# VHH binders against Bifunctional chorismate mutase/prephenate dehydratase (pheA), part 28

Target 1, 371 residues: Bifunctional chorismate mutase/prephenate dehydratase (pheA), of Buchnera aphidicola subsp. Baizongia pistaciae (q89ae5)
Amino acid sequence: MTLKNALLAFRNAINILDKNLINLLAKRKQLSLNIAHTKVKNNYPVRDIEREQMLLKNLTILGEKHFLNKKYIESLFSIILEDSVLTQKKWIKKYNLNKYKLEKISFLGSFGSYSHLAAQKYAKKHSKILTDKIYKNFSDVITSVEQQQSTYAILPIENQSSGLIIEVYKLLQKTPLFIIGNIYIHANHCLLAKKYTPILKIQKIYSHIQPFKQCSKFISLFPNWKLSNTTSTSEAIQHVAKENDNTIAALGNESYGELNKLEVIAKNISNKRNNITQFIILAQKKTYITNKKTHLKTIILISKKNENCEKIIRNILHKNKITLLKLKYYVTSKVLLEKIFFIEIENIYCIKHILKQFTIEIKCIKILGCF
Below, E stands for the ipSAE of ESMFold2; O stands for the ipSAE of OpenDDE; V2 stands for 0.75 times the mean of E and O plus 0.25 times the DockQ between their complexes.

## First folded at step 13 (VHH; framework vhh_7d4b_2)

Design Q1 (from Y3 with S30D; at its last look DockQ between E and O 0.37; V2 from the best seeds 0.52)
Fold by ESMFold2, look of step 13:
Structure Q1 (fold): chain B 371 residues (1-371), chain A 121 residues (1-121)
Amino acid sequence: as target 1 above (371 residues)
Amino acid sequence: QVQLVESGGGVVQPGRSLRLSCAASGFTFDDYSMGWYRQAPGKQRELVASIRSSGDYTDYADSVEGRFTISRDNSKNTMYLQMNSLKPEDTAVYYCARGYSWGDEYWFDVWGQGTQVTVSS
């Protein structure tokens, strides 16, 4: 054969191999969809970093056995693995939309509020796609789920600086809804601007209205700042990052600001710094689906008239070898020594015999959730 | 229906005191946090003080802390603001509000019509 004919033959052979390679990638993508189906049935996360790292290690060993460069194989399969994760996420998103008909989560707040962030965190943690429904009071939030207008409600129950949110506990006593999870939110708003931006050169601040309210004390130190509302803190950060303007800044999340190459000009600027709020998720009992049975909690509401109620409750739990995770209360009557107790206990399989031990002086007992 | 009515405003000299009242009706008063807001001419409405439903937690704006005291009487469905050592800067329309508060979160959905407080020499 001539050099020209030999080159043509090699190029044709490569074309055949490339077609086979594409077919194998397509087959791998189809298996990723089958894996996504299995993960959603068992509520497993899409991303398994340990599995991905082990797979890359094994593939580089196999590649070196066939005389392929380690870095080449790592780069190639890193791209393939990221495509697999994206494919699985897209499929699960479509599956959830079809299964739930765009399920809704209700809360009190606004776009960008801590309740909204808690709802987003819950949705991401459980691989759910939820439509936000915002209400002006907690009673309407709870009613929306009781009337099946929404699937979930999210409400705050405790704040690090102000304690129990008694208004919510009063509603929990009355509602038949069940607590199915909880989320913790940390205040973390920062002033973000382009690198080397002096704070005194800043003239205009972008953010959603909620962070402006939450940082109002800090903002008041700079009375000449103009405040410009955006639809989200993420939009504000992207706008400041995109513009070539060293007189503008954003209020938003530190990590997202750094990802967009913005500098943190000031940290911990919310009115109540480093403040943690605990949120709970409520649903109808029939819609409750436990993630796994490896870490169960039972929450009990107890009304008791005895002046030593806390001691008696602790003693009963201790004698039955039940772990007390959390005990809180508020007083309903000092004259009658009535308190409403909110108790978290761990891993209870048969609660009826414990309830009987509480019955002597207990006015009411209610199981609020198991998650 | 749901209603908040402020009273006790007026004109006073600097250094004197006033007591504002907010009468609530049409809802279960002790299921809500309450707050006092004020709005000076040409300025935005600002929080003065808040008190949660049981009365055991209060919060104050820095400018009034130590001088103003918020309180509530759940048996009378009434919230109060005792304003001592009044300054010209305290001149504003004062509004009663109903809702929820915790930490630095303030979510009020019902408002009164306001009462004028004027502090002048």
Scores: ipSAE 0.525, ipTM 0.840, lowest interface PAE 2.0, mean pLDDT 81
Fold by OpenDDE, look of step 13:
Structure Q1 (fold): chain B 371 residues (1-371), chain A 121 residues (1-121)
Amino acid sequence: as target 1 above (371 residues)
Amino acid sequence: QVQLVESGGGVVQPGRSLRLSCAASGFTFDDYSMGWYRQAPGKQRELVASIRSSGDYTDYADSVEGRFTISRDNSKNTMYLQMNSLKPEDTAVYYCARGYSWGDEYWFDVWGQGTQVTVSS
């Protein structure tokens, strides 16, 4: 290995670690918010100097065990702690001023799901809290917001491999909630083991059927591997975590692996690198078609019983010089040639006029949101 | 009450065919994806096939691809699994499941009681 290659490899490794550090800090921040919420509910002070000192002391000791300089660790975690305190103070201040109820995010499934990841990402970005309730279906997720149990609902609407999630679109037709944002999640499958094990020492891998298919090229490189199907990716990861066997691994997302204290032994092992799921955020907030420069797009749902519906839609948009960002559709009835269109357009001031044009030619139109 | 009831299982010789049915009740059938799972003795439950709510998309385990066909009749609230060219390895309890599927994500929340399929010479 040339010196140059070695340096590159090490630098890449450091970059990966740095990214991990950022992710860990983000997780910590989220926990700080949860702590803030708990403190407010129980009338605890934000800052506990004695606790902070003890924590720093313990961290420095731990650092020393890893041959890290005491002052360095102390300095670093002092900054982290201060940030935590500030985060809590800001949140509490906001809570007190606005008597804001704890804003919760509802999503489908359990920890480790893509929905969970999406929810987590949104929560981190917007200083929100995830619900502790496990919702078992999309309807319940939406209902939780409608009934004001949660403030936001996160639902998948499209996946690059499987297409539109029709079940969600059906619900979107009925719900009074609005789309207020979107999140894109990359499905990055990793090979996860309890301990770092060379890949060649792996003998058996656990996974749901989909990740196996999606990582088939990678798996094909190891013909001696035994494949074991599980009911979910989560189950696969949990199984590996429970076993005291270094020769087994699971396919799954890195985040859930980490949660289960597994180590990544291979990354980016999917056949397709760009397996993306689009999630939407639903809320009760009336998306005022505001002329505010802050809204980038309007999402419209159109249902029509006409073969030429797409052409009609496109013509209307073109005539009005509206930029089409996305147009997707699914067939609800092959017999009746009924299609539902999911349309994203650039936000424009005269959207009301345009919508009137649609109503003349289209039986059902719904604005799902503007953001 | 949400209920899934499997039928059509039995004992068959290798190479023969079976057709499983799953009757759904207590919920809007066309709002959910459906799937078939199977569990062999001493093995974990595994996904066999899945079908979207509209029936426009199906997915199969590699082991059954080309041999099994999943379908649904939403007007009858029934899902089917046509099993052709059956092998001894297909011996298992087959379960009907309700849920969702997209990309790599599968979520099933309701299961039937299962029907036994035995393939033996």
Scores: ipSAE 0.625, ipTM 0.866, lowest interface PAE 0.8, mean pLDDT 86
ESMFold2 (binder alone), look of step 13: mean pLDDT 84; pTM 0.845

Design Q2 (from Y3 with S54E; at its last look DockQ between E and O 0.01; V2 from the best seeds 0.00; counts 0 for: pae O 11.6 > 2, placed apart)
Fold by ESMFold2, look of step 13:
Structure Q2 (fold): chain B 371 residues (1-371), chain A 121 residues (1-121)
Amino acid sequence: as target 1 above (371 residues)
Amino acid sequence: QVQLVESGGGVVQPGRSLRLSCAASGFTFSDYSMGWYRQAPGKQRELVASIRSEGDYTDYADSVEGRFTISRDNSKNTMYLQMNSLKPEDTAVYYCARGYSWGDEYWFDVWGQGTQVTVSS
């Protein structure tokens, strides 16, 4: 062969190898997306310096076995690894924005209200990223889920100091939505500050207007405190956590304070103490996901005009050896002797039979949820 | 159209009584909690009393407890505030409100235009 012909042959071979190199880099980038998904699900950090260092070391050793310079391999794979990290960061940011845009939770209240705290607790408990939608009344909250503008609604149903929230029970009778869970909120706010913050040095408190009103008696004990409104209790906590300042504090929930490494300076400072509110989560039945549990809770609403309705309910449950977890009621008409019962029961494998018995002896029954 | 109309305000001497009424229309009255708020000149609006939809729970501001009584008649779509032993510090515009209440939470979405109560010499 001539020198010119040999060079052309080598250049053609190099072109084929370059095509293969590009294909392998593309496949490696696709795997980076799969890794990002796994890291999000398991809460792993995007950058793993220890793994990156091990990988580079192994690759330089492999390269040396094939007579490739160590510095060359380190430089090449450093570029590839940085691209991998950036790809994962971009995907996670896009994933969070799309999820935030697609799934919404509706409630009545404001940012920093107990309903908002309940929504945050639900999201954290179930590893969900939810967009908050706030409405002025319960009917709009429920309608937003019925019309698929929101995925979930969260509503209070019982408060320890004031009892059943009858207005919500009336809506539950009308809506086709299904109860898929419960959240309990202890209605107490905390004073939160950086570690080693003396209470006597505090001059300015950050929070939303609602916690300020709910802790007004405690705040009145410190008339020199300046109150600064924020758009949310989470904003207030984040602001105090970022500042290097021992004269400021936030008023908000203990759990979010702990996440931001703040110290509880005072707790149980709400005007009404030991006040637990039960919230329910509503969704369309088609979004309901059942775990294969051996012990299920079923929530039933019963309406009847007879004064002996409670006895009938207890008798039916006793005859079928079904455990009654909770029985509550409110009176809708004293003239007509009408009551609405709210019942929680467990261990149901014969619900159709029980429903038939209730229907025979009671005019109106509705299953509100099973979870 | 949803509407709340207050009445019964006026000028009275300290120690006397007034009864405020709030007539509701355009919605199912018995589906809502109701409340009375007041706003004195130069001060922020404050809750005076609240009553749940069936009248089963009432709550009062500390400053009026024992002197004021909130009630409702769902057959007449009307809420009332009986104000006894009136003091000059009770002078304010009193507002009727519709919404929801539980525990120490009060969320009202519809308001009346208010009625003046003046307690003077």
Scores: ipSAE 0.590, ipTM 0.867, lowest interface PAE 1.6, mean pLDDT 82
Fold by OpenDDE, look of step 13:
Structure Q2 (fold): chain B 371 residues (1-371), chain A 121 residues (1-121)
Amino acid sequence: as target 1 above (371 residues)
Amino acid sequence: QVQLVESGGGVVQPGRSLRLSCAASGFTFSDYSMGWYRQAPGKQRELVASIRSEGDYTDYADSVEGRFTISRDNSKNTMYLQMNSLKPEDTAVYYCARGYSWGDEYWFDVWGQGTQVTVSS
């Protein structure tokens, strides 16, 4: 490796690690909020000095095992612990002052999933709490909000590499929930095995369908691999972790792999580097289409059998000088002539008038959200 | 049958150049990353250079950086190693290898028979 290339590679690797550190800290913060909630519910004090000391001691020991300076680790985690305490105090104060009902966020999979990352990001920003329940499919995630078990649902809708997540769009057609926001997450897939196994010894890989698509180029290099679909990345990783088989592997994120004591046998295996997944936030809150420029965009779902539907949509937008932010469509498997359109438009003062035009010309329209 | 055949080795004086070739057969050459290894007497086999399937990325051992150039012609199913400014330390059997790339990492599974390169005054 040329010196320049080597340096670049190392720098990039460090950048990746730094990002991971930030993500881990964010996760930790979210857990702190959950802890705060639990403490309030059970009338526990925020600060437990004995526990903190024990934790620091254990962490320093762990650091030493990794050849990290004890003082460095102690200092670092002291800062982290203080931040946790502050976070808890702030949350509790807010809770006491406003008697805020704890709002929960539901997402697909368990800790470490991409959905979890998205949920965590949203929770952090909005001081929400993640659900403790593990959901195995998108439908259950949505249902949890519909049944008021959670306040928010986070679902992926699009990935830059694999495209639209059709399963979610199908659910969006049926659910009474509204989109109230979005989150973007970078997906970095790894190949994970229980033990370090040469890649050529792998015989079967487990993954959600999306990561399979996102890593198709890499997978194509191994035509003898058996592919097994799982309902989530988390499930794939858990499955591999439970099996005593070194010939199987899972696609997933490195963090969750580590949590499940899997080893990375390949990294950066996505077709595109730094693939972004768009997540949406669903809630029961009525999106008031206000004539006030308070919202940034409106999301519309259109289902029509007419081949000219896209043209009609575009014409309406053009005539009204509305900026189209996103237009995506998919063909339903049952009716080749039917297209479902997912449309994002800039919110405008006369949005009500425009929506009326859509309803006149297009019979099957659903407003998914305005935010 | 998957086969890699090296050629171009020989005896040269220090400072001279050699060009090694590896002819690949029995597989879709353009689908695979390739690499050159070398093994000196009494030493372990070491990676010298690697190249991705599309030829858009190359990597070199520090010891050969700036002196060696790995390239490939997918239309000819051939990989090359241009070795310039050869040193006695470069004396080894050089092996062609087929492999896979993910990110910046490579895994190799097929090897040629090797070609002897000797650099001596």
Scores: ipSAE 0.006, ipTM 0.224, lowest interface PAE 11.6, mean pLDDT 83
ESMFold2 (binder alone), look of step 13: mean pLDDT 85; pTM 0.855

Design Q3 (at its last look DockQ between E and O 0.01; V2 from the best seeds 0.00; counts 0 for: pae O 10.3 > 2, placed apart)
Fold by OpenDDE, look of step 13:
Structure Q3 (fold): chain B 371 residues (1-371), chain A 122 residues (1-122)
Amino acid sequence: as target 1 above (371 residues)
Amino acid sequence: QVQLVESGGGVVQPGRSLRLSCAASGFTFSDYSMGWYRQAPGKQRELVASIRSSGDYTDYADSVEGRFTISRDNSKNTMYLQMNSLKPEDTAVYYCARGYSWGDEDYWFDVWGQGTQVTVSS
């Protein structure tokens, strides 16, 4: 390896680490907001000097274990702590001034999951906070909102590579919640394992079912690998991290892998590059279709037992001069030729009238949301 | 309301044992890592022991390793610290703390109890 190539490789590695640092800092900031929320609820002061000192001490010790200079670590985390304090103060000030109702967001998995990333993005944009509870399945996430434990639920509905997440659509058929928004996240999966694990020594990989599907081509290169399903990407990574086994790996986010001291064994292993996952935001609030062009689209779920259902849907939309933005479907029964359609149309004032036309020909129709 | 309440503190002679308890309420106890801290007079608060949410991993300060045992019962929302072979140096206010854990050794704590006094004296 030429010196130039080596330098480039190291620089690239540093760049990756820097990105990870930024991501971690962002996550930390979100936690600071949750802390602020907790403090306000319990009438605790923002500044806790004793705690801060303790934290700094522990961090310096940890730094020393990694051969980092004590003063360096102390200085760095002092800055981070101050930023946290400022963040809390700003949030509390806003809360006091506007009597801001603290609203929580529920999502699948723990820190580092793609759902978490989506939740963070939404929270940041809308000044919301994340739930403290870790949910292990989509049903519990939705239930948390239905039971008013959280205000919002974030769920994935579609990935560009693996398609529709059918489990979520099944839940959407049953839930009284409404879709009030969407978020797009790039899902870049990595193969993560213990440090110095050769890829050829891997025998078993852990992942949520979706990443398995999204990385199917890569996985197919290793036919001897055993696949084990987990409830989330984060769970898969945590499992591998906890085990003292160099023959297992997980599919997941690089940043969370690093956080759990796993090494990236393979990158860009998704079937499609720049794979995007669409997340939806669910809430109890009915979006009133107001005459004000505030909403861009209406999402409709249709279930029908007919091969011609798509044609029927398209014809109805065409007759009514409604613009179809997106039409996706899933076959729920091959034998019964049952399909579930997820339809996005332009928002129109007379949507209720048009939907009545669907009910004549279609057995089940549900407005999922307007936003 | 999120709350941690310590109990079991007291005055004991060197070499004796004491068991602390921490009762948690107001949150899903099983979702969080927990820890014990202590603060001696004139000293900084220090981590004594930590335990992951599932209880499958524990960590101890060097000074208490082999003498103290941290455990938890998620069905009772309670964490314990069994302290054996107590020394005068163990005299401190002991605090229960809730936290997050990622990786093997990283813990962040956000909720604290009021503390319980442990005094080891002849």
Scores: ipSAE 0.008, ipTM 0.215, lowest interface PAE 10.3, mean pLDDT 83
Fold by ESMFold2, look of step 13:
Structure Q3 (fold): chain B 371 residues (1-371), chain A 122 residues (1-122)
Amino acid sequence: as target 1 above (371 residues)
Amino acid sequence: QVQLVESGGGVVQPGRSLRLSCAASGFTFSDYSMGWYRQAPGKQRELVASIRSSGDYTDYADSVEGRFTISRDNSKNTMYLQMNSLKPEDTAVYYCARGYSWGDEDYWFDVWGQGTQVTVSS
């Protein structure tokens, strides 16, 4: 009969449909790569569980309207969605590896120090992957960016123990680099351990010798604890994070513990409090921010040879209803009453007019950054 | 030339006092935080006390708090350590240093004195 011919026709039709299905899957995969590019630009996560579940629900409903089994559609598109996520992750990993080799951040400090933590906080805040480059003095940190060996420098400018770090301010007067941001780090210690670690089960504490001394009052509450010195707080935190042991803990900074997925089981345990270190980020590329809707910070350095400069600064800001966020100074000559002022102001739109007023009345001004 | 010179060390009996001085030269003294460090034989050098460039903030090791007082006179380019109620464990070489600290493991001290010996024993 003609049954063989009918089967051949149906099989040929199925082959055509299968080719179309492959082409549609290929097109969908290309769109997934375009989505990965957009997600990197806007710092969106790769996995959006809520969207994935909503999509599966809608596809199941659509499939049932076309008499397709619910479990079949769910299984099929679960495979397609997982392939899309893997494709995006692979692309983003390759993109980040290429970018990582092109950008470095320089600082003075050690791994696990507050300078290192400030560098990591900056990188996370701006969705960057940066290679750390450690130097032994402030001038080399700045020079590394001036000579384009690194993209960014991070430097401390103030904390309670030292006040103004005047060596850094002296370098800021001379460098053509610009401040593009700031980071604040708290100098308080926390007891850090794996999730669900009861404090009464802890037997051994790891840290650098200095946090042990600085938390001695808290530690004295647990006389059976054994203290083990490490070369740095970062080594202690990493050791506790790697071990599968609910009887050990580390002393260190809360933010570094969080990066290593440790839980804070006691916080603010330092003998002394209220020590915040302000860091600035330097880079090439000066930018005047115009036409923004949000508040901006502007950092200005003023060199003045007479004693009325602070009053003049405050009067100009008051007249223009500009918020003074910070005013600091150091003395360059006690005999001549010379000071270098470092001011931070809030700016809502265009700063050029205000800078003209400063230049006319003060004469010696340098914009260090707008962000 | 930039230098720091300690003086005032000696041998004293427990419970007595000493006053250390650190004379600075060759740099603008008031630009720097200063610290007193000590090192007993076979032990690591440790911070005893520190003082901000303006003199309005001080910090002490727990072992000396309440007994030692750090001060500075920026007009004389000199830092001091008044050590009261001295104990045998205070025996060490005491050093002055200039620099900055902005964290527990974040510091930069680039100039150190030669040290002065303090010995507390009967």
Scores: ipSAE 0.363, ipTM 0.748, lowest interface PAE 2.9, mean pLDDT 81
ESMFold2 (binder alone), look of step 13: mean pLDDT 83; pTM 0.837

